# Miniprotein binders against a7tqs6, part 34

Target 1, 250 residues: a7tqs6
Amino acid sequence: MNEDGSVCNKILIAFQDNDQIANLKESVLGEVFRLDKANTNHDENIIKGLTWSTKYYEVRYDLYVDTFDDFEEWCKDLISSEYDDLREVLSGIIVIDSYTMEKDKIDQNKLLGQLGSVLQDKFFVFMNTNKDISQDVIDELNDDNSMQLTSDSGNSVEIINYHNVSNLKLNQYNEKIGFERVREIIDTCEWSGGHRVQTVEAKADSTDVDLESVFNRLKEARLKYLEIEDEDEREQFALEISNEFAEFLQ
Below, E stands for the ipSAE of ESMFold2; O stands for the ipSAE of OpenDDE; V2 stands for 0.75 times the mean of E and O plus 0.25 times the DockQ between their complexes.

## First folded at step 15 (miniprotein)

Design qN5 (at its last look DockQ between E and O 0.68; V2 from the best seeds 0.78)
Fold by OpenDDE base, look of step 15:
Structure qN5 (fold): chain B 250 residues (1-250), chain A 100 residues (1-100)
Amino acid sequence: as target 1 above (250 residues)
Amino acid sequence: MSTEELLEELQRLWEEAYSTDDPEKFRELLERMLELAQEAMELAENTEDPELREEFREAMERLIKFIQRAIDAVDNGDLRRARRYLMWIELLFEIYEALF
């Protein structure tokens, strides 16, 4: 509970229960959430009182760590109406599993789409542990998913590769990848309540830029960007937004 | 017990359940939680405010379902699933604490 009596921000992270992903759990928790090994009791499902710190703000959050052996079963529960209240208090969900392109397996994409549809305004990340899927393929999938989700009703899953095979820090679109991208998504998530403590360093440049207004405008801009079907209009809009915020990135 | 006292006791039992590695004790604690949640639901019927009563009833119904699923998971030998429901029950407590 926050000091104001609001529910603390909650992040759900779920790992597929196999030997390969079990070995990655500590790495994911360490790289994404900067958890010290001492604080990661492998058996703890709930890690409370964490602080997410950015250059601009600090928020308190709790991390819920789950494991699943059947992704379909796990998704069906979360998609159900019984979990409506639970989803509402989540800031977002991270799934760590092997992404599959095989049509004959559980339509992982269908499940991801269904779960995304009920995670409105929440971040939803699927961290792919399958090394056979290149960053280019992931980028295409994310592009396709972003285009399909122009339907009013759902948040798209962003697929992120765990493994950086190319040793590149950025994808072909100059976007962050891997853990840095996951962190960037969390940095931009909608936090419920909490004392946004502006870190002291942001106090020095006294331009009264209402960071809240900037974040809201960035959100609005992102939503509008996603609504633009025309690629040229989308590029132009991205340029306009970049120019509008270039003053803030200096 | 007041609704508040029941919630506090439920939370206490949850903490014990979360901390136990003994499946039998874990099941016993879940059964106690179920009994308390059922009692809380019955007490909610006495709430004068119909909106608050309905919200509380729905909350307790969800809690009861999750506790029962945890019990069923334990009975099936799936402790991981039981602990998952325990995790969700904790979140329900936090949600409901914000409502009260």
Scores: ipSAE 0.788, ipTM 0.910, lowest interface PAE 0.7, mean pLDDT 82
Fold by ESMFold2, look of step 15:
Structure qN5 (fold): chain B 250 residues (1-250), chain A 100 residues (1-100)
Amino acid sequence: as target 1 above (250 residues)
Amino acid sequence: MSTEELLEELQRLWEEAYSTDDPEKFRELLERMLELAQEAMELAENTEDPELREEFREAMERLIKFIQRAIDAVDNGDLRRARRYLMWIELLFEIYEALF
């Protein structure tokens, strides 16, 4: 939940229904979200109270798990204004489906662009299950999608190969690929309510130093206040000190 | 029934619908949810603040539409689609909770 109490921090993940869907769910939910069959039912549509943790922060989020038959139908629903409130509370969307290069069929790339436009600052990943699309082609698609972005605050779709046919960890630009790239996108997305992570030794020292630093700042502030001769400057200094210490009381 | 009682009943019916594997029971629960959302819509007209009244009305219209789509999906034999709308209804409850 946001600091103002509004709803936030939801991730939508959606799988195209196919004969591999059980394996795809197990793999993606396990590798990206650390959800295995022992700790979650992969047939659940709603998984609440999850924690996303990095070296720098942790945050609470909820995962919404969908399946669909037709990407065009599914995508057009999410683009529609009826989903405005639902999209607003998302941190991002992950779609698992086969990417097609066939231009005479459903223009998948146009739909991806349209959904990306309504998602704006929220991450959008298309995890491609089509083994016939090389990493170099994926890199070109992502470059093209990024160049078509019209807003600095918006995000374009990022297409990520589910299969690592080349068995490489990095693409031609030395960027992460596969599940590692998906996790990197989530690591850096716009969360609400995240807070910094500390080590055990740093936390112990921080607690003692924080208390002592508060006392030292109070002593320092008093000495500086006494040195100020101008009444207006003393009043402004006292206001600044009052505001500074109010942070420690909340 | 008060607005708060309507929300509690909607949430109870939702939890039963989410848990049941019986398509006929599932449809009955969705139909009951639809009736309650329509009652909430009628009660929204008693909201004195015009901005809150309009906001509540729009929220209930959206909720009603998603419930109806879930029912239609059941009637078409598409239980997966019905459960997708049930998933979205849960999130709409969370988003609109403050209005009740």
Scores: ipSAE 0.838, ipTM 0.934, lowest interface PAE 0.6, mean pLDDT 82
ESMFold2 (binder alone), look of step 15: mean pLDDT 77; pTM 0.749

Design qN6 (at its last look DockQ between E and O 0.79; V2 from the best seeds 0.82)
Fold by OpenDDE base, look of step 16:
Structure qN6 (fold): chain B 250 residues (1-250), chain A 100 residues (1-100)
Amino acid sequence: as target 1 above (250 residues)
Amino acid sequence: MSTEELLEELQRLWEEAYSTDDPEKFRELLERMLELAQEAMELAENTEDPELREEFREAMERLIKFIQRAIDAVDNGDLRRARRYLMWIELLMEIYEMLF
């Protein structure tokens, strides 16, 4: 719990239960959450009192570590109304599994879409361990999914390759990939509670930008944007918001 | 017991369940948690505020459901699934703490 009695930020990370992914668990936890081997008792499902630190803020969060053998069963539980209260307090979900391009496995993509639809305003990452899927294919999938999000449907999953086959640090669009991209997504996630401790270094940069007010305004703007059905009004609102925040992008 | 005392006892039993490697002991602890959650739901009937009473009832029903799923998982020999539900029970207790 936060000092104010609010539920602290929660992140769910879930691993497929196979020998290949079991060996990756320590690496994923270490690279994403900077957990050392000493803090990752293999048997612990709950890691409390972690600190996420950026250049701009620090927040406390708890990490919930799950393992599944049946992705469909796991997803159906999380999509169900029984998990509404649990999803509400999650900042986001990370799944580590093998992504499949097989047309007959319509089930994985469908489940990812369904789970994304109930994870509104939460980050949702699928970290792909299938080495046969190139970064270019992943980039295309993410582009297609992002275009679908502009329609009435909730948050899309972002697919991220665990492996770096090309030894590139950036994709074809000069975007972060792998663990750095996962971290970037978490850096930009919606944190619960006002307990953003501005890092001392961010206080030294005299930009009087109440980042908290900016984030709240962005959140409000996003909510309003989603409520606008008219495309012209939506574009105009996006432009207004862009102009309001253009002062911060300078 | 007061509702606060019930929550404290639930938390204690949860910690014992989380730390045990014995499936039989784990099941026994879950059964005790179930009994406490049922008792808490009965105590909620005495709440004068009907909105708070309903909120508390719904919370306890949800908690009971997750505890029962954990028990069922243990009975089926699926300890991984049981521990998953135990994880969610902890989070539910945190979410509902303000209702106790």
Scores: ipSAE 0.793, ipTM 0.913, lowest interface PAE 0.6, mean pLDDT 83
Fold by ESMFold2, look of step 16:
Structure qN6 (fold): chain B 250 residues (1-250), chain A 100 residues (1-100)
Amino acid sequence: as target 1 above (250 residues)
Amino acid sequence: MSTEELLEELQRLWEEAYSTDDPEKFRELLERMLELAQEAMELAENTEDPELREEFREAMERLIKFIQRAIDAVDNGDLRRARRYLMWIELLMEIYEMLF
């Protein structure tokens, strides 16, 4: 819970119902959330009191587990204004379903974009179970989605292949893929609260690792942005942060 | 009944609904939750702060709507959708706990 008493730090994970759903739940809950089948009933809709840990911080969260038949129906509910309060307390959403390239049959990409837009700065992952979609196609889709959504300052959907058909650890841009990418997204998402973990190894990394500095700067900047009341000052602050972020990137 | 007692009873009924596999018992529990949420909405009118009163009323209207949708889903034979609404009802009760 936030310091002002508001609810926070919930993750929604939703599985399309199919004949592999038990295996998908075991794999995703185990690999991403470290939930052992012996310690956790994977058929529960609500798993409370979990801890997300990195070498830099530790935070408490709750996991909400849903199952659906029809992505369009499910997604349209979440997009509607009736879910505003529910979306507000989420840190992000993970959907496990088959991605389709058949634009004329279903408008899945439009729905992904609409949900990503209402999620804003919360993470949104679509874990694709369709084995026929190569990592290079995924990379192109994510590049296109990022350009469309970030122009409106919304959170971009990221499509991540569930299957590692090529048996690679990195994509063509030397970026993590699969479960490791999902965990990386959660590691860097906007949590509320938490406490910094200090170890000899973490101390050495935090003094030398510029990437951590960039992520922490972005978190600080978001908090300061929310405090600014003057509209012109808000715009100038956002431009300053954008320029600062560009400085750290190459 | 105080608003705190209403919330405690709502939570108790929710727990029972979450654990039952009997669709008829499940529907009965949802109906009892609906009655309590409607009672809480009536008590919201007694809140002296106008902004807090409006906030409490809107919260209870949302909670009532989701409970009714869970009941409607049971009546349509869509128990998975009813269970999804029950999951959302739990989170709404957590979000609105401070109003009770």
Scores: ipSAE 0.857, ipTM 0.945, lowest interface PAE 0.5, mean pLDDT 82
ESMFold2, look of step 15: ipSAE 0.838; ipTM 0.938
ESMFold2 (binder alone), look of step 15: mean pLDDT 80; pTM 0.788
OpenDDE base, look of step 15: ipSAE 0.792; ipTM 0.913
ESMFold2 (binder alone), look of step 16: mean pLDDT 79; pTM 0.777

Design qN7 (at its last look DockQ between E and O 0.65; V2 from the best seeds 0.79)
Fold by OpenDDE base, look of step 15:
Structure qN7 (fold): chain B 250 residues (1-250), chain A 100 residues (1-100)
Amino acid sequence: as target 1 above (250 residues)
Amino acid sequence: MSTEELLEELQRLWEEAYSLDDPEKFRELLERMLELAQEAMELAENTEDPELREEFREAMERLIRFIQRAIDAVDNGDLRRARRYLMWIELLMEIYEALF
């Protein structure tokens, strides 16, 4: 619980139960959540009292670590009305699995879409462990998903490659990829409650930039960015937003 | 027991269950948790505020469902699924703590 009696922020991370992904669990937890090996008891499903720290704020959160063998079953449970209260207190969900383009398998995309539809205002990440899927394909999938979700009713899953095959730090759109992108998504998530302790370094420049207003504006800007269908308008808007926030990035 | 005492006992049983690898003991603890959640639901009927009573009833019904699913998972030999439901039971107890 937060000091105000509110439920602490919760993040769910779920791993597919196979030998390949089991070996990645420590790496994912270490790179995303900066968990020391000492704190990652492989058998612990709940890791409490973690701190998410950014340049601008610190928040407490708890990490729920799940494993599944059947993604469809796992998704159906989380989509069900029985999980409404649980979804409400989640800040977001990360799934670690092999993304499949095969049409004959469980319509992974359909399930991801359905789960996204009930995760409004929550971050939803699918970290792809399938090495056969290039970053370019992932970027296209994310673009297509972002365009489909312009319907008022759902959060899009962002697909992120675990493996950086290209050794590039950025995608073709100059966006972060891999663990850095996952962290960036979490950095921008909606945290419930918690003392946003402004880290001392942000105290030096006395411009009363209401960080809350900046975050809200970044959220609004992101939403608006996603609503822009025209690529040229989207680039122009991104430039405008970059210019608006360039004053804050100095 | 008061509703607060029931929650404390539920939390105690959960902590004990969370550390267990023995399916039989795990099932026994879940059954005790089920009994306590049912008792809590019965006590909620004595709440004077109808809105709070209904909210508490719905909360306990949800908790009971998750406990029962954990039991069913154990009975089916699916300890992983049982542990998952145990994880969610913890979160439900945190969510509903203010109702006790």
Scores: ipSAE 0.808, ipTM 0.919, lowest interface PAE 0.6, mean pLDDT 83
Fold by ESMFold2, look of step 15:
Structure qN7 (fold): chain B 250 residues (1-250), chain A 100 residues (1-100)
Amino acid sequence: as target 1 above (250 residues)
Amino acid sequence: MSTEELLEELQRLWEEAYSLDDPEKFRELLERMLELAQEAMELAENTEDPELREEFREAMERLIRFIQRAIDAVDNGDLRRARRYLMWIELLMEIYEALF
């Protein structure tokens, strides 16, 4: 909960329903959130009052646990304007499903891009359960996703392999992988009210600025930017948006 | 009934529905929640601040749509989807709590 009483610090985690879902829930909830079956009913949709702790801070959060059959149907709901208020209170989303490289991959990639575009600065993790996708391919996908999303106000999805087939600790770029990478993303996400042990002083925000209006304009610009197909036209649009917000911040 | 009393009853019905397995009783609780959300929207007309009045009305309209979607899911035999909407209803009630 923010100091002004607004709702915040919610994480949505969603599992594709399959024969391994009980094992996936036990593994992911246990390894990422330190929730085991003795302390937590893994069939609950809502787990309130959790604490995220690092060496530097401690913060309270709530976990929302969903299950779905079809990623396309599930994802389109979350993208729609009916979910704007719900998305706004999230710190981020974790999806556990099988990533596909086949001919229908375009539909999945488009949905991941669309959901990422409406999440703004909130983290978005896709935990891939498909053993056929090597870490090198994952690294290429993440690099490509990051390049296609050029706005500072938006986040791309990060695809993280659930299985560590190669039994490596780091990828080819010397970055963490697997559950350790998921925890790193959560460790560094922008929490509200997380200042405790060994924390960094927060900078004061300007009181002359309507932050909600600025965030809304940036979100709208990012959505429009992603719809522009021509590279030169897209670049020109980005310059116009940068100039608009530069004048606002003087 | 005050808006605070409406929220308390909505939360109580939500908790009862969250614990139920029986689809018929589950649907009955959702219908009662729908009636309360509609009553809350009517009470929004008594809010003196026009901005808060409009905000409360829009919030209740969305809450009503999610409750109705949960009911529709029960009627279609899709209890998993109905429980997903119930999860979202809880979060919407938390988000809109200050309006009550």
Scores: ipSAE 0.855, ipTM 0.944, lowest interface PAE 0.5, mean pLDDT 82
ESMFold2 (binder alone), look of step 15: mean pLDDT 82; pTM 0.812

## First folded at step 16 (miniprotein)

Design qP1 (at its last look DockQ between E and O 0.74; V2 from the best seeds 0.79)
Fold by ESMFold2, look of step 16:
Structure qP1 (fold): chain B 250 residues (1-250), chain A 100 residues (1-100)
Amino acid sequence: as target 1 above (250 residues)
Amino acid sequence: MSTEELLEELQELWEEAYDTDDPEKFRELLERMLELAQEAMELAENTEDPELREEFREAMERLIKFIQRAIDAVDNGDLRRAQRYLMWIELLMEIYEALF
């Protein structure tokens, strides 16, 4: 909850119903959110009081778990104005479904673009279960999606392969893929209203830290880092940001 | 019944609806929630601040609509859609809590 008492920090994760959904839920909830069957009922729609923790911060959030049959119907509902209040409290959305390159039945890209255009700086991930789509194709799709975003307040979808058929940790641009990329997106998303627990922070000092400012700086640094092509320049930028970030946490 | 008492009863009905596997009991609980949300809509007229009164009225209209959609989904035999609306109703109640 924000300092003014408004609701915030909800994540929506939605699974297309298929014969693998139980395995997908176990895998994604376990790998991204550290929720396994030993400590979480994966059939719950609402999981409250979770903690997202990094080296620099901890925040509380709630997870909303949906299941759908028809992506078009589901997506159009979320886009509609009737969902404005619901979207506003989200930190982001994760969809788990099979991505299709064929346009003869449904234009997924159009729907993803439309949903992205109504998300106000909230992360948007499409976790693709289609094994036939290579990482290089994913990278090209994400580049194209970023260029087609028509709203400064919107966010383009990032498509992330669920399956790692090449067993690689990084793509051709030396960027994280798979579950590690999803966690990286959540690490750097725009959180709000979190309390910093002093006893768990080894580098933190006793002064108040504006978590929104820290999150915004992380987001800016990530975008800038991705624009740098020279490896030596990237390394120097990362060091600069690490030192600057440590300044905020003193 | 005060608006705070209305919200508490809505939350209790919601929890009972979330826990039941019986579609007929589920529908009955949703109907009770609908009646309560309609009562809250009527009480919105007592709010002195015109902007807050309009905000409360709009919030209850939205909540009523989602409850009705959950009921309609049960009547159509689509329990998954009904459960999705129940999930959204929980979040709407949290978002609108300050209005009660």
Scores: ipSAE 0.854, ipTM 0.944, lowest interface PAE 0.5, mean pLDDT 83
Fold by OpenDDE base, look of step 16:
Structure qP1 (fold): chain B 250 residues (1-250), chain A 100 residues (1-100)
Amino acid sequence: as target 1 above (250 residues)
Amino acid sequence: MSTEELLEELQELWEEAYDTDDPEKFRELLERMLELAQEAMELAENTEDPELREEFREAMERLIKFIQRAIDAVDNGDLRRAQRYLMWIELLMEIYEALF
């Protein structure tokens, strides 16, 4: 628990149980969460008291590490009403598995869509270990999913390739990919509690409108905007956001 | 026992269950946790505030359900699933700590 008695931030990461992904677990935990081998007892499902640090803030979080052999069963549990309280305290979910383009794609995509619908404002990442799927295909899938988010259908999963076959650091749109993209998503997640300790460095450069902070706040604002059902409240919220960002657009 | 004492005992049993490599011991610990959660639910009936009583009842029912799922997983030889439910039981106890 936080010092204020609130539940601290929680992240769930789940790995498919196969030999290929088992070998990736240490790499994923190291690259995303900067966990040292010494801190990752392979048998520990709960890693408490971690710190997520950005240029702008530092926050405490706990990491829950799960493993599944049946993705459908795993998803159905998390989608169920029995997990409502658990989902509420999660900042987000990362799944490490093979994305499929074949017949099983329909079932996988359906499950991802259903899980996304109940995660609402939480970040949701699917890290693809299937080497046969190019970054261009992933970019198209993410674009299609992002367009569907304009409908009342909740938060979409972002698919990210584990491997960089092209040795590119950015996609065709100059966006971050791989572990850097996962980290960027976490940097932008909604953290619980006032424990954003502004790092001292954020005081000094008053002038550089951190476009990243603006983008993150715009993303948060967009998510909140989509949750407002009342049209008058939506207009008022849009006006508040516009006023908040008007200083940055000048 | 007070509800606070029940939570402390549940936490102790959870730690023992989390650290054990013996499936039989693991099952025994889960059964004890189930008994404590049931006792906690019975104690909640004595709560004067009906809203708090209902909230606590629902919390304990959920906790009991996850403990039972862990037991069922052990009985089916699925220790991985049992460990997953044990992980969620910890989080539920943390979420519901303020109710005890």
Scores: ipSAE 0.774, ipTM 0.907, lowest interface PAE 0.7, mean pLDDT 83
ESMFold2 (binder alone), look of step 16: mean pLDDT 78; pTM 0.759

Design qP2 (at its last look DockQ between E and O 0.75; V2 from the best seeds 0.79)
Fold by ESMFold2, look of step 16:
Structure qP2 (fold): chain B 250 residues (1-250), chain A 100 residues (1-100)
Amino acid sequence: as target 1 above (250 residues)
Amino acid sequence: MSTEELLEELQELWEEAYDTDDPEKFRELLERMLELAQEAMELAENTEDPELREEFREAMERLIKFIQRAIDAVDNGDLRRAQRYLMWIELLMEIYEMLF
């Protein structure tokens, strides 16, 4: 909850209904949110009072778990103005479904773009269960999606392969993939009311870190990194950001 | 009934609806929630600030719409869709709590 009492810090995660949905829920909720079957009922639609922790901060959030049959219908609902209030309180959305390169009556990519455009600074992840889409194709799709944004007020979807068929930990740009990338996105998303965490590594080096400033800087760095076309310039930018936050951590 | 007491009753009905496995009881609880939301919309006329009055009315219109969709889903035999709308109703009630 924000300082003014307004609602915030909700994550929506939605699974396309299929014969693997129980396994997908167990895997995704367990790996991303640390909710295993011993501790949670995976059939719950609402899981309240969760804590997201990093070495820099700790924040409270609630998880909303949905299931849908038709992505087009589900997505169009969320895009519509009647969901404006609901979208406003989200930190982000995770969809688990099969990504297709083929057209049908309504282009899946068009819907993903439209939903991203109404999410403001909220994260938007599409966890792809289609085993036929290689990581290189995923990387190209994500580059295309980020380049189609015309302003910094929206957010592009990030498509993340659920299956690690190549058994790689990083993509060709040395970026995390799979569940680790999903967690990284949540680590750096726009939270409200985060708390500075005292860690053994940070306690001695702390300068009374302004969490809002750190979140804003990380967001700016992410957006600028995505805008850079030149590989050498992109690598230099990533190095500069790494050094900046390394000094901060000291 | 005050709007604050009305919200408390809405929340109690929501919890009963979320906990029940009986579709007929589930539908009955949704109908009772619909009646309370409609009463809240009528009480919105008592709000002194015209801007806040419009905000409250608009919120109740939204809540009513989602409750009706949950009822329609039950009538279509789509209990999973009804549970989705019940999930959204919970979040809307949380968002609109300060208006009551």
Scores: ipSAE 0.851, ipTM 0.941, lowest interface PAE 0.5, mean pLDDT 83
Fold by OpenDDE base, look of step 16:
Structure qP2 (fold): chain B 250 residues (1-250), chain A 100 residues (1-100)
Amino acid sequence: as target 1 above (250 residues)
Amino acid sequence: MSTEELLEELQELWEEAYDTDDPEKFRELLERMLELAQEAMELAENTEDPELREEFREAMERLIKFIQRAIDAVDNGDLRRAQRYLMWIELLMEIYEMLF
């Protein structure tokens, strides 16, 4: 617990239980969470008292490390009402598994969609270990999923390739990929307010913009955006929000 | 026992269960945790505030369910699943700490 008695920020990361992904666990934990081998007791499912540091803030969080052999069973548990309280305190979920494009495995995408629907306002990342899926295909999938989310009140999974076949650091749209993209998503996740410590460096360059107020407004704006059913009203609201925050992007 | 004393004992048993490599000992510890959670539910009936009583009851019912799932996993020889439920039990105890 925090000094104020609040529940600490929690992140869930889950790995498929196979020989290929087991070998990636240390790499993923090291690259995403900057955990040293010495701090990752291979047998520890709970890593407490971690610090996430950005240019703008520092927060404390706990990392929950899970392993599953059946993705369907694992998803069904997390989607169930029994996990409502647990999902509420999670900042987000990262799944490490092989993504499948096979039409007959409608089950993976359906499960990802269902899990996304109950992870409102949480980050949800699927890190793909299947080397046969190119970055271009992943970009298209993310675009399609993002467009579907504009119609339905759910959070979409962002699919990220573990492997960098092209040795490119950016996708075709000049966006971050791989571990850098995962970190960027976490950088922008919703943290519990009680744990946000402004870094001293951010105090120097922070003009009078209460970044906390900006983040809260962005959060409120996102929630309101999701409540708007009318597409024209949604576009107008997105434009209004973009204009309101354009002053901060200058 | 007070509800606070029950939570402390649950936490101690959880730590022992988390650190044990013996499946039989692990099961025994989970059974003891189940008994304590059931006792906590019985104590909650004495709560005067009906809203707090219901909240506490629901919390303990959920905790009991996760403990039972851990036991069932051990009984089925699925120690990995049991460990997962143990992980979630810790988080539930942290979430519900304010109710004790």
Scores: ipSAE 0.761, ipTM 0.901, lowest interface PAE 0.7, mean pLDDT 82
ESMFold2 (binder alone), look of step 16: mean pLDDT 77; pTM 0.745

